# Ledger of designs, part 5: VHH binders against Putative glutathione-dependent formaldehyde-activating enzyme

Target 1, 157 residues: Putative glutathione-dependent formaldehyde-activating enzyme, of Halomonas elongata (e1vbt6)
Amino acid sequence: MLLEGSCHCGAVRFRVVSPHPYPFNRCYCSICRKTAGGGGYAINLSGDADTLVVHGAEHTSIYQAEIDGLTSPGERHFCSRCASALWVFDPRWPELVHPFASAIDSDLPRPPERVHLMLENKPDWVEIESREQDRCFAGYPDESIAEWHARLGLEEG

## First folded at step 4 (VHH; framework vhh_7uia_1)

Design s52 (from a06 with S105A)
Fold by ESMFold2-Fast, scan of step 4:
Structure s52 (fold): chain B 157 residues (1-157), chain A 119 residues (1-119)
Amino acid sequence: as target 1 above (157 residues)
Amino acid sequence: QLQLVETGGGLVKPGGSLRLSCVVSGFTFRSYAMAWVRQAPGKELEWVSSISSSGSYTYYEDSVKGRFTISTDNAKNTLYLQMSSLKPEDTAVYYCARVPKYWGAFDYWGQGTQVTVSS
């Protein structure tokens, strides 16, 4: 599925092909929450990095979080004009780019199962709306985004 | 159970070369990206280099580009870091690390191997 996205001010627009377009995971860690989590979590998707096309790339800036004294190689790309969080690129998985569902303008499909991760890091005011079919993890799940789509038969070819 | 065993550190003079090796067991090596991370005395941890799970893509922090080469041998479940043109600033304990499926902190580390660059 072709995903189209943008920042709020319109200075940055992008397109990327996602073989795994279901917005199923909710990450409650402080980085996702403080950079892209107005509801107490962020939702990231998977995209093919080779297909990413960006208009207004000169208006993007990169933030790399510091975790336990280490600068994370993960790059959080955002609009320098309006601060919209757009996508994560991690050079440790250079074939992938992870756009935030909040930056996607395309109609995303409703996931049949959600995964809630990094719950040990959520603040008490954040209420988890967990359905019976959903999965919850105190830290990282046992399954990647691609593996989740494969298990549920939701792969886009 | 999951093990990362590092070798190849030592004392070397400036301009010298070393090759670090990390033999892994307890997981499917070909399914994970791998990294080298270092810590110099009295300093913070610093990411040095990463290699994709396919082995096709490599990334380096700016101060080591052109001097270090990361590679894998899937048949031997081994990660390598070839270091050339070593500088005193490269003196550190070097750790082999498994990259988690989600970005953030590394989830498994080796015990480290000491690299000392001095006269």
Scores: ipSAE 0.000, ipTM 0.238, lowest interface PAE 10.8, mean pLDDT 79

Design s53 (from a06 with S105D)
Fold by ESMFold2-Fast, scan of step 4:
Structure s53 (fold): chain B 157 residues (1-157), chain A 119 residues (1-119)
Amino acid sequence: as target 1 above (157 residues)
Amino acid sequence: QLQLVETGGGLVKPGGSLRLSCVVSGFTFRSYAMAWVRQAPGKELEWVSSISSSGSYTYYEDSVKGRFTISTDNAKNTLYLQMSSLKPEDTAVYYCARVPKYWGDFDYWGQGTQVTVSS
């Protein structure tokens, strides 16, 4: 599926092909919450890095988190004008780019199951809106975005 | 039980070589990217090198590029770091680390192996 996205001010617009477009994972860690999570979590999608086309790329800025004194190689790309979180690129997986669902303008499909991760690092004011079919993890699940789509039979060719 | 066990550290003179090994158990090794991270005395953790789960893509910090080579042997569940042209500034505890399937940096670490480069 072709995904189209943008920042709030319109200075940055992008498109990317996603073979795995279901917005199923909710990450409650401090990095996701503080950079892309107004509801107490961020939702990350999967995209093919080779298909990413950006208009207004000169207006993007990169943030790399520090985790226990180590600078993460993961690049969080934001609009330098309005601070909208746009996507994550990690050079350890150069074939992938991970746009935030909050930056996507295309109609995303409704996931039949959600995965809630990093719950041990959730602040007390954030309530988990978990449904019976959902899965909850104190840390990271043993399943990638692609593996989740495969398990539920939802991947696109 | 998930374990990462490093071996191969030791004392070597500048210009020397060492090969570090990390034997992993308790997870499907070929399904994860792996990394080497080091910590010199009194300094922060420093990422050194990563290898994709397929073994097809390798990445290095600029200071070690051309001197270090990361590799895997999936049949032995083993990660390697071949170090050549060692310098005193390479002195550190070297950790084997598993790269998570999400964008957290590292979710499991070994106990570390000491590398000392002394003139």
Scores: ipSAE 0.005, ipTM 0.286, lowest interface PAE 9.8, mean pLDDT 80

Design s56 (from a06 with F106M)
Fold by ESMFold2-Fast, scan of step 4:
Structure s56 (fold): chain B 157 residues (1-157), chain A 119 residues (1-119)
Amino acid sequence: as target 1 above (157 residues)
Amino acid sequence: QLQLVETGGGLVKPGGSLRLSCVVSGFTFRSYAMAWVRQAPGKELEWVSSISSSGSYTYYEDSVKGRFTISTDNAKNTLYLQMSSLKPEDTAVYYCARVPKYWGSMDYWGQGTQVTVSS
């Protein structure tokens, strides 16, 4: 599925092909919450990095988080004008780009199952709305985004 | 069986060079991005460099940019790391890894090859 996204001010617009368009991940880590998580979590999608097309790229800036005193190679791309969080790119996984669901203008499908991850980092005021079929992880899931889509029969392409 | 076998490590003086090799088997090499990761004594794993499945895009940790070069030879199912201007801080066990499609997912690693930079 072709996903189209933008920042709030319109200075940055982008398109990316997602073979895995279901927004099923809810990440509660401090980086996701403080950069893109108004509800106490962020929702990251999967996209094919080779298909990413950006208009207004000169208005993007990169934030690299410090984790335990070290600079993470993971890149959080945001609009330098309006501060909208747009996507995450990690050069350790160069074939993937992870656009934030909040930056996507396209209609996203509703996931049949949600995955809640990094719950060990969740603050007490954030309550998870966990459904019977949802999965919860103290840290990272034991399943990749592609494996999740395959298991549920939702793969595209 | 899926295997990654690293070779080419050794003892080298500061300013020296080494070339690491990783021969892979058990999966279609051309279909996966590959990485080099290192672990210094008593420290956590540190990502060093990645190369896309096409070989067209390479990425480096800031401390090794301009000194290390990652490359592949698809005919030999081999990943390389050419290391130059080596520093004592580069002393570590170097691991070849298949790049996962989601951060935090399991990487398949070799046994590693020891690189020691000392006078």
Scores: ipSAE 0.013, ipTM 0.471, lowest interface PAE 7.3, mean pLDDT 80

Design s57 (from a06 with F106L)
Fold by ESMFold2-Fast, scan of step 4:
Structure s57 (fold): chain B 157 residues (1-157), chain A 119 residues (1-119)
Amino acid sequence: as target 1 above (157 residues)
Amino acid sequence: QLQLVETGGGLVKPGGSLRLSCVVSGFTFRSYAMAWVRQAPGKELEWVSSISSSGSYTYYEDSVKGRFTISTDNAKNTLYLQMSSLKPEDTAVYYCARVPKYWGSLDYWGQGTQVTVSS
């Protein structure tokens, strides 16, 4: 599925092909929460990095988190004008890009199940709206985005 | 069934060069991005470089940019790391790895090749 997205001010617009477009993954870690998590989490989608097309790229800035005194190679791209979080690119996985669902303008499908991860690091004021179907993980989940789609019968052949 | 075999490590003086090779078998080499990672004594695994499955895009950790070059030879199912201007800080076991089609742990690793940079 072709996804189209933009920042709030419209200076940055982008498109990317996602083979797995369900917005099911809620990450509560401090990086996601502080950069893209007004509700206490960020929602990440999967996209094919080779298909990413950006208009207004001169208005994007990159943030790299510092972990244990070292700069992470993971790149969080955001609009330098309005601060909208747009996508994560990590050169260690050069074929993947993870746009934030909050930046997507295309109609996204509703997930039948959500996965909540990094819960061990969420602050006490964050309340988890968990349905009976949803899954919760103290750290990283035990399955990939592609595996989640396959398990729920949502994979595109 | 999958196998990654690294060669080319050794002892070299600061400022020297080495070329590491990784011969791949048991999967379709052109279908996967590949990476080099390293582990210095007593330290965690550090990602060094990645190359896309097409070979069109290459990426490097900041400390090796301009000194290391990653490349592939699809006819030989071989991944290379050309290392130049080597520093003592580059001393590590270097591993070839297959990059999965999802964001997670690298899925297959070689046995590694030792690179030692000392006077």
Scores: ipSAE 0.220, ipTM 0.680, lowest interface PAE 4.6, mean pLDDT 82

